# VH-VL binders against Uncharacterized protein At4g14100, part 8

Target 1, 181 residues: Uncharacterized protein At4g14100, of Arabidopsis thaliana (Mouse-ear cress) (q67yc9)
Amino acid sequence: DEPVPTPWPHQFHALMFMNYSGDLSMIDLWYDWTNGRNFNIIQEQLGGITYDLEWNNGTSFFYTLDESKSCRSGQLEVGILRPNWLDGAKYLGQQNVSGFLCNVWEKVDFIWYYEDVETKRPVQWIFYTGREAHIMTYEVGAVLEDEKWQAPVYCFNKEKKSLSTKGALSEFKGYKEKAAL

## First folded at step 14 (VH-VL; from s3 with light chain S30Y Y91R K92S)

Design t4
Fold by ESMFold2, last read:
Structure t4 (fold): chain C 181 residues (1-181), chain A 125 residues (1-125), chain B 107 residues (1-107)
Amino acid sequence: as target 1 above (181 residues)
Amino acid sequence: QVQLVQSGAEVKKPGASVKLSCKASGYTFTEYYINWVRQAPGKGLEWIARINPSGGHTYYNEKFKGRATLTADKSTSTAYMQLSSLRSEDTAVYFCARDLKYGRWFSSSGYFDYWGQGTTVTVSS
Amino acid sequence: DIVMTQSPSSLSASVGDRVTITCQASQSVYSYVAWYQQKPGKAPKALIYGASTLQSGVPDRFTGSGSGTDFTLTISSLQPEDFADYFCQQRSNWPYTFGGGTKVEIK
């Protein structure tokens, strides 16, 4: 009789306001299961923009488009989050968050997930790293133009030994395990 | 190759201030936090503070808040720590160290994968 | 502040020995623990992060395990270059804190 978390739509856009102990950012999340891709575009308060582009074949890019023209790339064993990645999450009951009554689930070593009881929309994500994301907009069916998914040319044939993407996956123990399922 | 090169040793009297530098090379400076950690003679490690070089956001260990000031200069890829009102207990080796800001889903390991060589600060009368 | 209680403070061992160092957090830090090696006069070097993930270039005789509050670093067959100080660190909550260290010395 426990509520079941709503599977993610195959395509959506969300704007998130992220707070990490006062280090603030706004994030555009483009999730596109249909085309096997996921994009977090991270604008830091008074800072730069980091583009986190992930493909279901395990290709991962973290890059900038500013004068630094930086790119950290890697090949991971797991793809993007599947729509039903919350299957098996531990239900923690209901909590009022910012005036929304939410069902709350936990994926250990990854996230506390808050879903509005009435609308079934995500309201808040609290990551085990201490980052708190507030979902500001949630546009089901939104699709980012294909051209915007192209990593810049400097992401290719660059030396990768000085930067690591594997560490991020180890911190997402639950994410990596669920992505493999 | 990733490298963090720190400024040279300092000898100070109690009540003085010191400003230490940490020059980064071999990576994109704004992709990592810069942390400052100290080690008193024969003692363990103590985290002081960190700075996000991208926007300049800082977070301080409460023990050092008000005495430590972190800054970063993106144009020279250099982080600085100023420590004021020095006491003999501040005698230590001061390290800068980096940790990755983002992995997938805003993760980071929070571990310090590269450290500077350390700067010895001696505070004596 | 999360207290990281590391033990033993020191140990003596011979080349080839299996050594185990433990670290206990005063509250759950989930899997957000790293282990560092420090040789005299040098900066620490990362060995393990995420409790169990081996840093690139670190020999596989080093293993990390644990989650929650109890963590272990194991060296399966001690080598001459492994005589050093070892520290755990948590990053789950501010401020980041380190264990008190374990000196591994030659018997």
Scores: ipSAE 0.793, ipTM 0.872, lowest interface PAE 0.9, mean pLDDT 89
Fold by ESMFold2, fold request of step 15:
Structure t4 (fold): chain C 181 residues (1-181), chain A 125 residues (1-125), chain B 107 residues (1-107)
Amino acid sequence: as target 1 above (181 residues)
Amino acid sequence: QVQLVQSGAEVKKPGASVKLSCKASGYTFTEYYINWVRQAPGKGLEWIARINPSGGHTYYNEKFKGRATLTADKSTSTAYMQLSSLRSEDTAVYFCARDLKYGRWFSSSGYFDYWGQGTTVTVSS
Amino acid sequence: DIVMTQSPSSLSASVGDRVTITCQASQSVYSYVAWYQQKPGKAPKALIYGASTLQSGVPDRFTGSGSGTDFTLTISSLQPEDFADYFCQQRSNWPYTFGGGTKVEIK
């Protein structure tokens, strides 16, 4: 009988090592379904930090805290990933990844998802963009304090908000829509 | 308004080097990759390389490794490509183009939404 | 390298005609295909991304479709300003590669 992917816990933190053809980053992922929010904090190797802050009501911010003080803001119809977003994913069998025996699923135009058979924890995510994430830590029940979920004030500039969402976030809607289905 | 403004035309002898520039404006320079693409007369488009302006990471098409060098200067929002050991086959229009680094869940279109006007490089004896 | 085979290499059509350009990838590129228009002496401009999503500011007579290996760009009613070269591009795998182009001549 085919295994079923484990629904995401409602709150967790993961530290990810991301490799995009040698372009490396470390990512702190805070998933918080209980409060309708998701945060990817992306530290590029020898580079800057990009903050990807997403809310279940569809508000979306991509910002920096450096001297550029940039923010791309948008309002999307699709919220954050639901805990059961992998329901209906295509099972691809088992593979050994770095000594972990994993069940593997595919969500078309989004991700290949590797889950440890023994612990049911994620081990590796390979995104259709070519980015490969290794899950380094996985802390179920971890919660980032509320005050750290605040987008900076320059995300609320009406002119910048209008201009910043037209290209970047509209493209992501396609991937999210497929992943949510 | 997003703009990528490239340096002027170059005429070079075989064996020389050329350094092309691409000045970005109207957006946050480090939020996009800068790619270099060339188009020889009567030929299609050929991708050369990409730079991440944030940390300076580069990725080169194997055909250009060892001859192409990409750099970026965040203080002037300018990307550069140097091509060495020029030959007549390098005669082309050279474009810079940007693509978005991150969307939700590290998504991106994977397409070049804005291009520079191009720089003509002519290599002749 | 993923080869993008584009067809036809050129075509001639009248204003108002429906024009179809195809692009075939040597391996699956999923939906990671873009289409560009290039007028003589100018840089390419993006028309379509993600195989089927229209770039902002592009007329809706342009339509993209396909997934996997087979992709189509359609111009539903050709206009005089649509005289140009058209290129597909994949970004599913390194290096990025482009189709050989289609020259559209307005009769």
Scores: ipSAE 0.794, ipTM 0.871, lowest interface PAE 0.9, mean pLDDT 89
Fold by ESMFold2, look of step 17:
Structure t4 (fold): chain C 181 residues (1-181), chain A 125 residues (1-125), chain B 107 residues (1-107)
Amino acid sequence: as target 1 above (181 residues)
Amino acid sequence: QVQLVQSGAEVKKPGASVKLSCKASGYTFTEYYINWVRQAPGKGLEWIARINPSGGHTYYNEKFKGRATLTADKSTSTAYMQLSSLRSEDTAVYFCARDLKYGRWFSSSGYFDYWGQGTTVTVSS
Amino acid sequence: DIVMTQSPSSLSASVGDRVTITCQASQSVYSYVAWYQQKPGKAPKALIYGASTLQSGVPDRFTGSGSGTDFTLTISSLQPEDFADYFCQQRSNWPYTFGGGTKVEIK
């Protein structure tokens, strides 16, 4: 009798506007379950770009493509979000959000998820930290070229990994495990 | 090796201002927020404010809004906090501390993993 | 502001004792609580985050538990180096707030 959240398409592209108490960013999300990969391209307001590249085998990269050539990498116990990752989420009823009537679910300690009742598209999701993502575009079936899924060479530099990214996996253990739920 | 090295102790009179520095090394400065936290003698910790060094966005504890000003200089990997209109109750050790901006699915680290050594500010007379 | 009420304010214990420190939040902070250890004249050191996840390099005699409003830090077998102040912190909502602290004295 309760609505069930629509599983994520196996491949899509979304443009998101993220608001974290006035700390603004625009995020280009490429989700590709078919090839076991997920990519967030994060443009901070008046700031730099962070690339978040995730693989279903647990390989994780956060890097820049500017002169800093920063990369933080690691191996995680959990892959990318599965299409039905909202299975078991608590239904909270319907709510109007930005002029869209949405079904609302909560995945405890992770996210509140808002799905348009009529079109079944995501409208908004709010992370436990208060980060609010507004879905600006949603392109089902869109695929990013394979060439763009390659982490830069300096993500594999032992010097950089030992200086800036050593221990990064342990820092995210609790949140990464919950995010995969 | 990650380090946050803070400026030296300050002695100030009420009504003056102080500007503290926090120089980061051993990591990519723009990948982390810089937070400022203080500890009055014999008391607990109090969060003051946070800066995103990437674009300079700041968020202040309302208690300090209008008196605290955070800045960051990416070219020197240095964060600054200016506290104005000093009062005797501002006497404290002031720490800078970092926390990770982005984890998978926009998780945060959930803690301050590295702290500066602290700067003692004494406001008297 | 979310008030973090930490107890006890101080305690004395012997080496080998089991020590328990609690924090209660004035509203739900989910699991977004960290615990810090601070030795005299030094900056705090993170022990636990996400209420229960042990920070890398921290001895496993430290255990965190709780969710919602009630949180506990436990030291299963107190060691001489554990003499310190301990603080909880919530990071669920602005501003970040800390508990009042617990001074652990070893007899």
Scores: ipSAE 0.751, ipTM 0.853, lowest interface PAE 1.1, mean pLDDT 88
Fold by OpenDDE, last read:
Structure t4 (fold): chain C 181 residues (1-181), chain A 125 residues (1-125), chain B 107 residues (1-107)
Amino acid sequence: as target 1 above (181 residues)
Amino acid sequence: QVQLVQSGAEVKKPGASVKLSCKASGYTFTEYYINWVRQAPGKGLEWIARINPSGGHTYYNEKFKGRATLTADKSTSTAYMQLSSLRSEDTAVYFCARDLKYGRWFSSSGYFDYWGQGTTVTVSS
Amino acid sequence: DIVMTQSPSSLSASVGDRVTITCQASQSVYSYVAWYQQKPGKAPKALIYGASTLQSGVPDRFTGSGSGTDFTLTISSLQPEDFADYFCQQRSNWPYTFGGGTKVEIK
């Protein structure tokens, strides 16, 4: 029988090194299925920090906490990834990636997923957008304190139209999750 | 309202350099990529390069590597493109265009939701 | 580079007509296709992204469809303001590439 992807723990923390055609970033990923939330804290190389806050009810926020105080939010058709979101993915076999023997699965139009054969930890994620994520740390059961899961007040202030562009809102509204069933 | 306003028309000699500007307004400049695209007379659109105004990272079409240089000034929300060693074939309208960096699971980028009005660059002897 | 073959290069139509423009990619670009409208001397305007998602503010008479290699932009009922140039674009692979464009002219 072909191996199946290991479902995500209901809660975990991961540090990722992201390479997007040389545009590098470090990402703190906090996955919290239990509380229906997902958080990507993105540190761009020599740039700022972007906060990608996702809720299972479909609400998403992209914001900064620096002087720009940027924020865009939207209601998506889908929530966060389910723990078993990789179910049904196409198995591509085993290959050595960065010195790790991995099982490889493909979710069409979304991601190639590399999982260590022995430890069942994610090793690498290659998105169809061309972004390549290297999982640097993987801590099962890690939880970010509740106070950190709150979008800033200006995300809710409709008077500050400059903080949320119409184009950005359109992007959120039109998004369809490729990994979702 | 999101707006990209580009500098005026340029006339250059072969071998010269030109530097175009694209001033952004109506949004947070550092939160979006700026792309440059050109359109030669009677020809299609050609993507030149992209810059991340946040950190300054650039990515170029191989065709323009070594000749095109993108920069961005966060203080003025202005993106620049310098094109050197100009040739007659570089005669075109040059556009700057904005695209998103991030969507859900990094699904964004490469969609140009707003464009500048274009800058005509004429290279003639 | 991925070649986006757009057709037709031009077409004549009347107000109220159904107009269809196609783009064929030289290889699969999944759903990473956008459509733009451009009027003479003006900045391009985004119409569709993700192959089928309508840009905010764009009339719903514009529809995008397709995946993989074949994509279509449809104007269900052409309006006077729709006479313009249209072009597709893929963002699946570097470098980004565009279709050759389609001029929609009044018959």
Scores: ipSAE 0.850, ipTM 0.922, lowest interface PAE 0.5, mean pLDDT 92

## First folded at step 15 (VH-VL; from s5 with heavy chain S107G)

Design u5
Fold by ESMFold2, look of step 17:
Structure u5 (fold): chain C 181 residues (1-181), chain A 125 residues (1-125), chain B 107 residues (1-107)
Amino acid sequence: as target 1 above (181 residues)
Amino acid sequence: QVQLVQSGAEVKKPGASVKLSCKASGYTFTEYYINWVRQAPGKGLEWIARINPSGGHTYYNEKFKGRATLTADKSTSTAYMQLSSLRSEDTAVYFCARDLKYGRWFGSPGAFDIWGQGTTVTVSS
Amino acid sequence: DIVMTQSPSSLSASVGDRVTITCQASQSVYSYVAWYQQKPGKAPKALIYGASTLQSGVPDRFTGSGSGTDFTLTISSLQPEDFADYFCQQYKNWPYTFGGGTKVEIK
């Protein structure tokens, strides 16, 4: 009788410490399935902030709020992760991670997912890209104010500048195919 | 439009140092990593190192660690590589190339999609 | 270091020919492989990333395939502009490494 991964709550906030071979960042993740939106706010160590704002209708923004006023935007075929996106994940058994006993699942071409067996909270996510996220806080039910979800105006005045469906799928290559499992 | 423009050819003696530049234009400099790759005459490609221009984090191929130093200047959108203790085997064309840092859920295409034109470094007595 | 073993090292072909170039990684790199074209005296140009995804602006006669350790670049109908050197590259593990290259020449 294999454990099943706990579906994501419809709304939560997580603070993540991300390590990519010593390239460090702190990330605020706001997940909001109820309103069809997902936000990763990425503070790089001694660097800038990248805002990754994703909508369930496939609208995708990567922007800064500094004087560069950059925005990379696109329209993707797939929306945000659904709460049960781990359906069909391959169970890999239990491991101790930083003193937490975790159930471990794999979604091929995306992530290894570590969930505390007792509390059912995420502990760690290791992305196939080599990034290791440690979940530092996990606030079920937290909601970011609507005004904070608004992409800046320069994301909209770029005219016809969109991520190609190929480009977006490449960033999630395999992941989009497997996440639907 | 989107370009990486590199400094001109260099002729150096063994034991000297060289500092190469790579100026980015047409895109947001901090959105991409900058990599350095070299190609000796008639040879394949060899990755040297990468810099994250946002905070200056670097990662070096062990073969060049201690001799190569990468820096970036955000105000001029310029990346630099200094290579010290030059040998005749360092004679090569040196390229800078970019790759995107972030896709959705930290995915990346990973290809070096834009390359500089290359800088020829000749090390001879 | 992950060794990328590319073959053949050279080949001769005519316009219209189908060309296949292979690359084998010494350990799994999943799908984190790119293919580049390089013409004499020029910088490499990206063709394929993620093993099989075509770079924007690259003709669809270029096809990439494979995952894990075995990868293939296919050119379905060679054009005059396709005579060049071709390289595979893995970007899964540090250091990033390239295959030895394949020179595609006019027969």
Scores: ipSAE 0.809, ipTM 0.880, lowest interface PAE 0.9, mean pLDDT 89
Fold by OpenDDE, look of step 18:
Structure u5 (fold): chain C 181 residues (1-181), chain A 125 residues (1-125), chain B 107 residues (1-107)
Amino acid sequence: as target 1 above (181 residues)
Amino acid sequence: QVQLVQSGAEVKKPGASVKLSCKASGYTFTEYYINWVRQAPGKGLEWIARINPSGGHTYYNEKFKGRATLTADKSTSTAYMQLSSLRSEDTAVYFCARDLKYGRWFGSPGAFDIWGQGTTVTVSS
Amino acid sequence: DIVMTQSPSSLSASVGDRVTITCQASQSVYSYVAWYQQKPGKAPKALIYGASTLQSGVPDRFTGSGSGTDFTLTISSLQPEDFADYFCQQYKNWPYTFGGGTKVEIK
């Protein structure tokens, strides 16, 4: 039988190095399926920090904590990725990536997923968008304290701008099946 | 409210350089890429380059590498494009346009949702 | 570079007509396609992104469809303000590329 991707732990913390055509960033990822939330803390290279707070009910906040105090919020049709979001992915075989022997799966129109054969840890994610994620740390069971999952007060102002990330979801076939409420 | 306002028309000689500006307002400047696109008279659209105003990262169409230089000033929310070694073929309307810097699930930017009004650059002897 | 072949280059239609414009990519661009409307002397206006997502403020008589290599912009009932040029774009691969455009003229 072909290997199947390891479902995501219900809670984990990961530090990722992101490369998008040379545009580099670090993402501090907190995945919390148990509480239906996901947090991406994005440090741009020589830039600012952006917070992408996602709730499984479809609510999202995209904000900064700098002087601009910017915030975009929106209600999306889908929530966060399910632990088994890679189910049905096509196995492509094994490849050596960054010194790790990996099983490789393709989720069509979304991602090539590289998982270390030995430890079953994610190693690299190559999105169909061209973005490359290199998993730098992977801590199963890690949980961010509840107090940190709060969007700032200015995210709830009437003059808030709408979140414009909905288009990214629409670019993936079957995104609703990939992320279920 | 959200808009990009570009600098005025330019007339240049072959071999000269031109620097265009694109001032953003009504949104957080650093949250969107700024693209530059040109349109020759009666012709289609041609993508030139993109800049991330947050960190200054740039990506160029190979066709323009070495001639086009993108910069951004966060303090004034203004993007710039300098085009050197101008040729008659560079005669066009030049647009700046924004697209989303971040996407859900690490998605790519989408369509260019906001455009400047365009700047006409004429290169003639 | 990915070539976006847009057709037709021009068409004549009447108010109320159903108009269809197509773009064919030289290779798969998945759903990374946008459509723009451009009126004379004006900048392009975003209509569709992600092949089928309507831009905010755009009337729902505009619809985008397709994936892979074949894409379609449809205006279900042409309105007077819809006479303009239309362009498709792929943003899957660098460099981003546009279709040649379609002029929708009044019959």
Scores: ipSAE 0.430, ipTM 0.822, lowest interface PAE 1.6, mean pLDDT 90
Fold by OpenDDE, look of step 15:
Structure u5 (fold): chain C 181 residues (1-181), chain A 125 residues (1-125), chain B 107 residues (1-107)
Amino acid sequence: as target 1 above (181 residues)
Amino acid sequence: QVQLVQSGAEVKKPGASVKLSCKASGYTFTEYYINWVRQAPGKGLEWIARINPSGGHTYYNEKFKGRATLTADKSTSTAYMQLSSLRSEDTAVYFCARDLKYGRWFGSPGAFDIWGQGTTVTVSS
Amino acid sequence: DIVMTQSPSSLSASVGDRVTITCQASQSVYSYVAWYQQKPGKAPKALIYGASTLQSGVPDRFTGSGSGTDFTLTISSLQPEDFADYFCQQYKNWPYTFGGGTKVEIK
């Protein structure tokens, strides 16, 4: 029998390097299925920090905490990735990646998923967009304290609507659905 | 209102350089990529390069490597493109356009949803 | 580079007509295709992204379809304001590339 992807732990923390055609970032990923939330804290190389906060009810926030105090929010049709979102992925065999022997799965038109054969930890994620994520740390059971999951007040302030880009989050529609298939 | 406002028309001699500006307003400048695209008279669109205003990372079309230089000033929310060693074939309208940087890193990059009005660059002897 | 072959280069149509423009990629670009409208002396305006997603504020008479290599922009009922140039774009691979354009003229 072909190996199947290891479902995501209901809670975990991962630090990742993201490479997008040389545009590098560090992503602090907090996945919390138990509480229905996901958090990507994105540090761009020599740039700023962007916060990508997702709720399983479909609410999403993109914001900064710098002087711009920008925030984009929207209601999506889908929530966060479910733990077994890789179900049905096509097994491509084993490959040595970044010095790790990995099982490789593909979700067509979405992602190549590399998982260490021995530890069952994710090693690398290559998105069809060209983004390449290198998993630097993987801590099962790690949880970010509840206070850190709050979008800033200006995300809810009507006076700062001018700082919000309406419709930008609409570009994410369907992607989570596709990933969940 | 979200908009990109570009600098005025330029007339240059062959071999000269030109520096165009693109000022962003109505949104957070560092949240989107800035792309440069040109259009020769009566012709199609040609992508030149992209800059990440946040950190300054650039990516160039190989065709323009060595001649095009992108920069961005966060303090003024302005992107710049310098094109050197100008030739007659560089005569075109040059556009800046923003590209969504963060959808979800699971998602596809966005299309160029906002464009500058364009800057006409004429290269003639 | 990925070549986007757009057809036709021009067409004449009347108000109310159904208009179809096609774009063929030299290799698969999945759904990473955008469509733009450009009027004389103006910058391109985004119509479609992700091959089939309508840009905000764009009338629903515009529809995009296709995946892989073959893509289509359809205007179900041409309006007076729709006479313009149209361009497809792929943003799957670097460098981003555009189709040659289609001029939609009044018949």
Scores: ipSAE 0.801, ipTM 0.911, lowest interface PAE 0.5, mean pLDDT 92
Fold by ESMFold2, look of step 15:
Structure u5 (fold): chain C 181 residues (1-181), chain A 125 residues (1-125), chain B 107 residues (1-107)
Amino acid sequence: as target 1 above (181 residues)
Amino acid sequence: QVQLVQSGAEVKKPGASVKLSCKASGYTFTEYYINWVRQAPGKGLEWIARINPSGGHTYYNEKFKGRATLTADKSTSTAYMQLSSLRSEDTAVYFCARDLKYGRWFGSPGAFDIWGQGTTVTVSS
Amino acid sequence: DIVMTQSPSSLSASVGDRVTITCQASQSVYSYVAWYQQKPGKAPKALIYGASTLQSGVPDRFTGSGSGTDFTLTISSLQPEDFADYFCQQYKNWPYTFGGGTKVEIK
């Protein structure tokens, strides 16, 4: 009788510390299934901020708000992660992670997912790309104000969109496809 | 047009160093990693190292650690590789190539989609 | 390091032939494999990523397949411009590594 992963709350905010072989970042994740959107705001160590804004209709934006005014946009076949996206994940047993006893699941070509046994909160996500996310805060029910979900106007500039979106649809398909299952 | 334009050919003696440049244009420089790959005459491809131009973080193939140094200058959108203590077996064409930093849920969506034209480095006594 | 073993080292084929090149990884790289074409004196050109996803602007006669350790690049109808070297690459684990290459010669 294996434990079952807790479905994601329909709305939450998490602050994550991400480590990719020493390439460090802090990420604000705003997940909003109710309004069909999710937002990863990625602050790189000693670097810039990348805004990853995703919609359930497949609209995807990666942009900056600095002087570069960069935007990569596209239309994807698959929307955001559903709350029960971990259904059918392979259970790997329990492990201690930084003093938390966790149940561990694997979703192939996507993630190893670590959930605290006692509180049922996520503790750590290890992506198949080798990125390790440590969950620093987890605020169930938190909602980002609607105005903050608006992509900047230059995401809709035809000239910049053409340059920013080269290969974008093809580049996402494999990873996104696995996650949506 | 998206391009990586590399510096010209170099001829060096053993023990010297070389500094190669790779100038990016047509895209936002900090949105991609820059990788360095070499190809010895008649040989295959060998990955050397990668730099994140945003903050300057580097990751080296252990084979080149201590000899290769990657830097990037955001103001000129130019990446550099210095290779020190050159040996005859370092004779090769050196390429820079980019790969996208972020896909959805931090996936790395692809291969090196754009390559520089290559810089030939010849090491002979 | 993950070793990518590519075969054959060379082959000859006629225009219109179906050509198959294989690559084996020394451990699972899941689907994190790319294929490149390289013509003499030129930089490599990406053909396939994610084992099976066609790079933009690449003709649909190129297809990739496989997962885990065994990967295949297929050219369904060889054209004169397909004379080149072909390389696989894994990008699952550091350091990234390439196969030894396959020279495709048109008869």
Scores: ipSAE 0.802, ipTM 0.876, lowest interface PAE 0.9, mean pLDDT 89

